VHH binders against q9y6x5. Designs and how they scored, part 116

Target 1, 379 residues: q9y6x5
Amino acid sequence: LPPKLLLVSFDGFRADYLKNYEFPHLQNFIKEGVLVEHVKNVFITKTFPNHYSIVTGLYEESHGIVANSMYDAVTKKHFSDSNDKDPFWWNEAVPIWVTNQLQENRSSAAAMWPGTDVPIHDTISSYFMNYNSSVSFEERLNNITMWLNNSNPPVTFATLYWEEPDASGHKYGPEDKENMSRVLKKIDDLIGDLVQRLKMLGLWENLNVIITSDHGMTQCSQDRLINLDSCIDHSYYTLIDLSPVAAILPKINRTEVYNKLKNCSPHMNVYLKEDIPNRFYYQHNDRIQPIILVADEGWTIVLNESSQKLGDHGYDNSLPSMHPFLAAHGPAFHKGYKHSTINIVDIYPMMCHILGLKPHPNNGTFGHTKCLLVDQWCI

## First folded at step 3 (VHH)

Design s46 (framework vhh_8dlx_2)
Fold by ESMFold2-Fast, scan of step 3:
Structure s46 (fold): chain B 379 residues (1-379), chain A 124 residues (1-124)
Amino acid sequence: as target 1 above (379 residues)
Amino acid sequence: EVQLVESGGGVVQPGRSLRLSCAASGFTFSSYAMHWVRQAPGKGLEWIGNIYYSGSTFYNPSLKSLVTISRDDSTNTLYLQMNSLRAEDTAIYYCAAEYDYLGRWDTSYLFDYWGKGTLVTVSS
């Protein structure tokens, strides 16, 4: 019987929510599994980039999904969450479900994970759902478990994506304990439902399950706005992405645009592409625009408008507020082990090891996750 | 040409109900989260609530029991149902659109389009 892995993402699940709220179902999961308290994600700390980094083990500059909104100057193509189905955007890397299907002649299944409804290198997940936020967690879970039990060749890699607590984190902000408590309790109940469904179907004891997220969340405010229109007229540039990381494509001389922006706000760093800090690993891709603006934590870049967003992410990946966690349970994992920190790119080579796949070249370090695994000697 | 046109405002008596409409044109309505915002005389903007492309709704907690937001994607129309109107509900009501295709709220962080507003006056 080949090893099986279910990868679950709860979008925007900030690591320190685990300290500030009660998660009885998640704590029971962790008690018999492993917990990584912080996962250092990739910059920028956004949904599409980080979800693709989890399944490729690559920094954004290497896998090509460098933001939730992108422009490719060579082909003149635009990417957005409403225009994300062109394989062109996804073809700079090979995600694990493609490798799983091609290398081992096994099936993959997907419930809404970013990229799984797109043919990448002419390969689409064997079983998948076209993205639709109206589809309940229960329906996604029902499909995944059906495919895990009723597939030939067998489904050995499955993914499950859920939009919360990100949507509520944005709407209420992470400091709204009343509303966030309600949302996080509901998520914990969904984790309980997941475990119960897997037990009921006889999958629980032989399935490796990873529960993780792509990023965290920080509190925003109407008192912390950076009005870009106060510093530069929009006729001088094309705006590719806005907040909290703005991607600026100059229509005039780049130096002139840079000079108008560089002193616009004390709460925003302005970088020429070649001056972006090396620690971000956010330089070596044509989809990264000539000028990048990075807002300080909790600051929102706007165009002469208010923002009703009370929480946001996309900020510097060194910020603990941007970090998710990782919990895992199954035959590959130790029981009751706690680890402090891994990099989000480390998840990919760990998953390849669990599934017996040869990883594509990647930015992860297998040694960082060895202590989570029963078949490994800690270095 | 993008347009959001609010309607249904006017003078209403306290305790009555009122439904506001917002007709959208010039963009793919079904891909946008839709918001209601109001501004009372001499006050700042107050967010009422929103409805995502998925149909999920979020409300200002102070207003949740008094309002319902709905949408009809077949007619590109957003609705705000208000019950038990009080003098304090006197305000200009705005419809606003926030890009939210595929329900990925994190790709939308400000209101992309605003209507001109419709005045609601609650008086005897």
Scores: ipSAE 0.000, ipTM 0.172, lowest interface PAE 16.0, mean pLDDT 88

Design s47 (framework vhh_8dlx_2)
Fold by ESMFold2-Fast, scan of step 3:
Structure s47 (fold): chain B 379 residues (1-379), chain A 124 residues (1-124)
Amino acid sequence: as target 1 above (379 residues)
Amino acid sequence: EVQLVESGGGVVQPGRSLRLSCAASGFTFDDYAMHWVRQAPGKGLEWIGNIYHSGSTFYNPSLKSLVTISRDDSTNTLYLQMNSLRAEDTAIYYCAKYYRDTGWYEPSGYFDLWGKGTLVTVSS
């Protein structure tokens, strides 16, 4: 039986939601599997960067997806202008589905995981769905399970992405218990559907399943705004990304722009690229702008306007509110084991081990995930 | 070079018409919604209206009868036609590119590129 892995992401699933809401289906999954209570993601704590870090094991400065909106200083390309389908943006790393397909002629399948609809180093996921938010979880699951059962060469790595609870986290904020309870119950029901479908198809006992997320969510407010227009006239710079990490491309001398920004708000840190804290691993890439602004948790950077977001992410990756969790079940994993913390970059070498793949050089540490695996000794 | 450049501002008599232009460069103009925003002296930003990539327009209800927004994707140019100008229309007028993650994985929207503005003074 060849080893198979299904990687599932529920976007924006903050780790402490597990403590504050009931998840009967997820709890049943964990009871016969493993739970990592906190996953320390990469900076910036945004969707595209962290989803690519999960599948490459690399920090953002190394894999090149450094934000959801980017400008490349060398080629002068804009990410939004190229769509996410220009291979240029993704080619600084080799994601696991590419490695899977190039080692021993294996297939990969993808239901909308970021990057899977892009030919990266001339290799696209063997089976994939173009991103469309209107496609139901059920349809994504039906395609993934069909491909897992009916593929030649066999699908050994499959991914499934879902937009919630991130979309509702932004709309309502994570502290809206009434609305978030409804959203999270629906997600738990989808996890129940996933498990039932895999059992019905005879896949459950022999498939490794990881359920994780890219980041958490924090509460925002109209009382916590940083008006960038009160700091600097927009004629002095081009704005590449706004909130909560602003990416500033100066139109005048960089030092002059920095001096206009550096003391503007007590709730925002201003960094020249060279002064970005080493712990962020967010410095060594042409797509990181000459000046970055980092808002404090729950503060929103705006351009003389209100923000409609009641929740957001992108903040300092040391913040527990930014952390997702990881749960897993399958023949590779222990049963009933709880682990406190891993780094999001550690997921990639663990997945390579499960699939028998040789990992590309990466920033993860396999030792951090050993306790989760039945073929390893926990220390 | 990625930029927006407004033109057509100046001093105008009350009751006259004025057409502002915004020349876009360095990005795929016809992929984005474009907006007009103004700021009167001592006031905050006032949204005038927008035009989507499809050509559909939405206006501030207070201004709808007085303004028309159009675009020429073949020349990468955005226009604001203003009729029956009043002293209260004295403002710096900005064109702005609106970035939205429509079709992307994260629901985010903001003005990611602004022109320098063009001053319109309604006076003798």
Scores: ipSAE 0.018, ipTM 0.365, lowest interface PAE 5.5, mean pLDDT 89

Design s48 (framework vhh_8dlx_2)
Fold by ESMFold2-Fast, scan of step 3:
Parts: structure tokens; sequence; C-alpha cells
Structure s48 (fold): chain B 379 residues (1-379), chain A 124 residues (1-124)
């Protein structure tokens, strides 16, 4: 009766990996489904912000997860990996699993998607796993498929998150073809395992599956470092986030800090909060700091030390290297259809439509995704 | 009490191989990602690589052809196999447990427990 959707994220899966490497299992999935070649993510192009944008349809300034490290000027709270489970940080938006559970009296299931182990507006995913990077893809998949088959009320929305190829992208850089080939082949095999498991359990024909990612990856180098200590002394500011978007909280006059930073490197832009480009939609939130530094693609901001990252993301969301893709299969989707580009915020209203949910106000445009769907008319 | 104890260090000739071990106790070893880190004389810490409970391994690209990380969850032991040792591989080698509850993005991993290290000296 009710439609079902499984949303899968492979963190840091850059869209053009699809053109540079072979993915036999993913290509079989796409052949009988749809492919969006580029998804334009939100700024900053980081994991927590973009994963929350996928499930809320909101820009970061609107949903409040504005970085992986944050400081809230009003409450004086600090967000980090050790306290990301404080509902305070997540309560500025309503993610789709909350709407699914409250609006339709259905269940949600989650294997590690950011925010799913947190009670948001006093509602936690009906079935979830506490985040632990050491839990295998197989164990995450086993739990999700068990919950999809054995739940009352029925699980109609399920999420599955995997840390690769992001972790390897950071360690090797996207230009290391030998190591990236091995990593991406492993991911393609996991996609094959996913499809096989769903077929064996009788779920495949009636389940909508979306495979996507939050961002891409670009090559970094020890030859492309911006030493912030060469620009300004530590006594003048508190550092909230470092690279490639540095969030600066001044301890002295803001204009004085800005003047010390604004001409320090030709490879970063320095913005007062009110001067951040409107196209970023990254201004109207108390968690966005008074001064933001934005490094050019492939440049790393450091504090008088070398960087161990050979790949990174967080850069300008207009860069194709920062874009993921979206592939989907199931009864809601056309077969063999390719689409060029959507915005990452467009995924949320599309998912609401598939599940029959009324979306909360959001920044997505349903019209951008309607050509993917069998029950819609596109011109 | 959480303990990580490295062993297997010593003096080795250039071009030879060496396997380091890390014996873990006081926690459920198979629940944690484990890392190897080294520090050469007069240098900072250099990350070597890690291994998840699934056996998935990731290495520092500058070291990838020279090292293999493995684990034996039945004996709570982490291993680092090093091949074709060079004088520049002379360092104290540390075993570390990943203390991050949420790894999120790959930002510098937080290590909540370290071993005391084992010295490897590569010399003629």
Amino acid sequence: as target 1 above (379 residues)
Amino acid sequence: EVQLVESGGGVVQPGRSLRLSCAASGFTFDDYAMHWVRQAPGKGLEWIGNIYHSGSTFYNPSLKSLVTISRDDSTNTLYLQMNSLRAEDTAIYYCAREGRYWSGDYELPYFDYWGKGTLVTVSS
C-alpha cells in the first residue's frame, strides 16, 4: 500500500568518477533507472551540511548545520563530533524521517545517516543505529533490510550511509588512479551486494532506491597551503573551523581582524559575514561567524603545519569537482532516463512526493525532478 | 583499564622487512578502528594508516607500497607489516585507537588512547 524509499549515500562520490572508472553494478542499476549526472550541492560542500540539506530541502543558513564544526553566538554552544547529538544543533529544520513518522503514522529506519541518532523535535528515527564508523556496510544493510521487511507501522523511509569514497579521497587524493580504482571497485561491489540482497528478499520490484552523495573531492598538495599564522596572530581571534572554509570569531575589533586577513593570500577570499556572496545562501544564521575565509580549489588553510590531506572538499559549490551524482531505480522512476543537473535541495520535495508526504517549506523546486518520475508530465 | 602495547621494534638493515604488533586490552577491540602513527627524530607525527573492524584499510599515499595493516580480533592484536625499509623509516611507531564517535568528514582523527611506542632504527 504505501510506497517505500531507501536513500543511500556514498560520502564524497565525485560525479566525474562515473566517467573515469568502470562501475558495472552501478551501470546495471542506472540502465533500468535514472541518472542525474551532476547534483549541485549547498555551500559549504561538507558532509554534515549537505546530508542535512538532502533530507530537509533547505540551504545551510536555514537548517542550521552550517559546518562540521560550529559555534552559536547566541547560546555560546560549540558543535563538534563529540556533541553533535545535542538536539539544539538539528532543531532548526524538520528532516523527512520526522515528517514521515508524524504526518503519515509510518516508521523510518536509519543506518548511520547524519542526524538519525538524534531526537529532533522530540522525534527520533523509529529504528536506528548509533553512529560507529567501524560497523561494516554489510551489517548496516542487514539491519535496514530487516527493518524494511519486519515493521509495524511499516518502514516506508530508510537511509543508509557509507563513509567511502570520502575517507580514501582525503588520504590519496582523487588523482591517485591506482588507489581510487581499488576503492571505487569495492564501492561498486557493495552496490551489487545491495541490489542482490533486495532481490533475494523480494523487496527490489516494489522499493524505490536512490543512490547519491553529499559532495565530490578535489586534489590538494603540500605546495598549495595558506598559512594563517603568517596572516594574523592567534591572540586576535578564536578559530571555529579551519579548511577550506575558515570560520573566524574576532577577539578584538572585527574590522582590524578583517584588515589583517583581506590581502594575506591571493588563493583565498576573505568575507565579512554581510559580504558573503548571495549565491552561496550562507549568511542568515547565528552559527555563521563574523569573518569567513574561502580557499580556492585545491588550496588548504593551515596553522603553521603541513597538511596530510591529499584530497578535500568544502569549496565553492559551483565547482564541478564538488558535485555528486544521483541514480535511482524503482516503481516511481523512469527506466533509462538521463538528466543533466538538479540542486541537492530538490531531492527532498521529490522524496516527499514519492512517499505521499506534504513537504515542509523548503528551497527545492519539484519541477526540476519531475522528468525523473513516471507519474509526472514534463515538457 | 585501556592499554595498547606495541612490540616488534629494534635495529634492522636497509631493504629488510619488519612486523610490528599492538596488543590491546581493557576494551572491546573489534568495535574500534585502529591506527598506526610514527614520529621520526626531530620531526612531527606522521599518520601511516588505519583499519576498520571490517578489515578495510587506508594508507598514507607516501607509504602505501611499503606497508600493510592487519588485525586479529580473536587475539585483540593490530599489526603493521613494513617492507623495503629505508633509513628514513627510523622512528618511534605508535598504535592508536580512534576515539571519534562520529567521524563525519575525514578531518584529523581524534585518538583517545595511544601506546607508549616502539622504536625502529634502520641502519647499516
Scores: ipSAE 0.006, ipTM 0.227, lowest interface PAE 10.1, mean pLDDT 89

Design s49 (framework vhh_8dlx_2)
Fold by ESMFold2-Fast, scan of step 3:
Structure s49 (fold): chain B 379 residues (1-379), chain A 124 residues (1-124)
Amino acid sequence: as target 1 above (379 residues)
Amino acid sequence: EVQLVESGGGVVQPGRSLRLSCAASGFTFSNYGMHWVRQAPGKGLEWIGNIHYSGSTFYNPSLKSLVTISRDDSTNTLYLQMNSLRAEDTAIYYCAKDLYGSERYYTLPEFDYWGKGTLVTVSS
């Protein structure tokens, strides 16, 4: 039988939560596996872009999911209506479940990972659940484990997505230790349920399991607002995305819009598309708008309103608050090994190696993850 | 097919409270942010507020103390609670699905509405 991999994401799981809260189940997982303390994600540090980067190994400008809200200047399409369900948005890359199904006689299974309920290059995950946030973690886990055990051709790649702690991070902010402690304890209990279920079904010893996340979370405040309406009138532009990275499509001269925005706030950088810093790898795609506004950490861009959110993400990917972690366990991984940092795009070539797949060209570097793997020399 | 059906409007006396409902179908309701928008006779659209799929709410500052937005994901229903109604609250009220995804907050959206709206007339 080919090697098997389960990729689990807890949305918005900031890396330093591991140092500030107790995770007995996750720590038991790590003790017999590996921990990468920081994963440097891609810019912008948002859910859909980073989840797609994990499974493609590509920067956002290359895979085409450049934000959670998008406009394509060439086709004039908006990322809307079915929201994330139009194959057009996902077709600029080949995610690992598609590669897994096409290279050998193998199946993929998915519980709600972004893109898995969409046919991409005319290939949909062999088994999948249509996205529904009301479906419990237990039901998602039950389906994934059933498919891992009862499929022909065999399921060799499976994904499982959970919306917490992102939703609570937005609501309470990461500095609310009382509420975040409760939320994170529930997540640790779900990790315990996951391990117990895999052991009960005889899957644990032969399955590679990766637990990771797409981004972190930073504290926001009513005292850190940037009122875009104070800078520019709505008649001059179409707003494609708002906060903390605003995507501006000018209705008038681009230079005039830029000049109205450029010096509006000391807590926001304003870029013409061609001036976006090269280190972001966020320029070479028609879905990146002519003007991008990037708020400083903890600042929220608003339209003449107050904000109720106490936490947010999307900020500069160099910020440690935006970084998730990666933990893994299974026959491919060392036991008790701790690694400091990898890039989120490095996960894809590592997963291809574990599954014996030939990766599509990607921005990851396999050498960055070699020390995690038992069949590699850590030089 | 995305369908949004607003209800609960009618003639209401000044100073009273009113709760509007929006029944959603044709999409996974719990996965999307939802907005309330109104249009007074002879005026443009005015954004009232939104509620993210996580339950986080954002309001027009002029209306924040007068309105509450809530959702019931088990019944695919969005609510707008309005208190201390004034004559100037007379408008057609629309609910709108966030067209750009579940992880976005914005005010004064530029999108189409699916319902016919529900008319609220505040009059003695």
Scores: ipSAE 0.009, ipTM 0.236, lowest interface PAE 8.4, mean pLDDT 87

Design s5 (framework vhh_5j56_2)
Fold by ESMFold2-Fast, scan of step 3:
Structure s5 (fold): chain B 379 residues (1-379), chain A 130 residues (1-130)
Amino acid sequence: as target 1 above (379 residues)
Amino acid sequence: QVQLVESGGGLVQPGGSLRLSCVASGFTFSEYSYYAIGWFRQAPGKEREGLSSISSGDYGSTSYSDSVKGRFTISRDNAKNTVYLQMNSLKPEDTAVYYCAAPRYWSGDYELTSSYYDYWGQGTQVTVSS
């Protein structure tokens, strides 16, 4: 039987939620599997970039999904969550489901993972659902388990994406213990449902399951706003992305725009593209705009409007509040092993190893994850 | 394909009340799906203003702009796939075209800012005049 892997993402699941709230179903999963306490995500710490980094093992400058909103000056194309179906945006990398389908006559299945409803290098996930946020977790799980159990060629790689706790994290903020407790309990119940369905269908014993997330969440406030309109007029630039990382395309001289923005707020760093810190790996791609604004943790960039969100992400990837976790269970993984930290780009080469796939060149380091795996010697 | 249709607008005297309805199609409101609906308005020659939002998921909660807080109430009827905006103590300054809108929603932003919303209804006119 070929090895099988189900990759599950709960969007915006901050790592320290595991320490501050009770997760009986997830804790049972971890006791018989592995836990990585912190996953250092890529910059920008946003949904589309990090989900694509998980499945390519590449930094954003290499895979081309550099933000949730992008603009290409040559083609005049715009990318957003409502305009994400053009293969142009996704073709700078080869995600694992494409590699899986092109090696050994294997199938892939996807329930809402970013990019899986787009043909990438003329290859779309063998089974997929068009993205629709109104589709229940239960329906996504029903389709994934049906495809895992009833496919020829066999589905060996499957993905499942869920929008919570990100949505509630934005709405309530991570410091709202009453609301977050309710939300996180519901997520733990969904994890319980997932495990029980896999057991009921006879999939559990032979399936590798990874539960992870793309980023964390930090508390925002009406007292921590940066009003861009107080520093620069709209006639000087085109805004490609806003908060907490703003992407600025100048309509006039770049230096003039930079000088108007540089001293706008003590809680925002302003970078010319070539001056973006090397540690971000966020520089070598034409989709990265000439000027990037990076707000300090918990600060929101606005255009002469108030912000009602109480939580946000997108901030510096060195911040623990931006880090998700990774838990895994299955025949490839040790039982009861805890690891402190990996990079989010390390997930891809680990998954390729589990599936027996030859990885495309990537930014991950297999050595960082080998201690999680039963077939590896951990020195 | 997601579509939103507003209704319930009209002419009302100052101090009066109206209830606007927004019927959604192409998706369903359920406890296991994430979806948000926002209400916005635009008066002639003015910018579009966010008024209120409601989550269609398990944890349905509401947000209001300061200009309408205490006067307007947003609510949801899952069986009818409809969001309502109950408008009380209406003032001449409330005269505008009212829109309902929905984000596609990957980031989870719950903003009363029009740029975060991808799907828009056609609008319904509300006129508050003696």
Scores: ipSAE 0.000, ipTM 0.228, lowest interface PAE 16.0, mean pLDDT 88

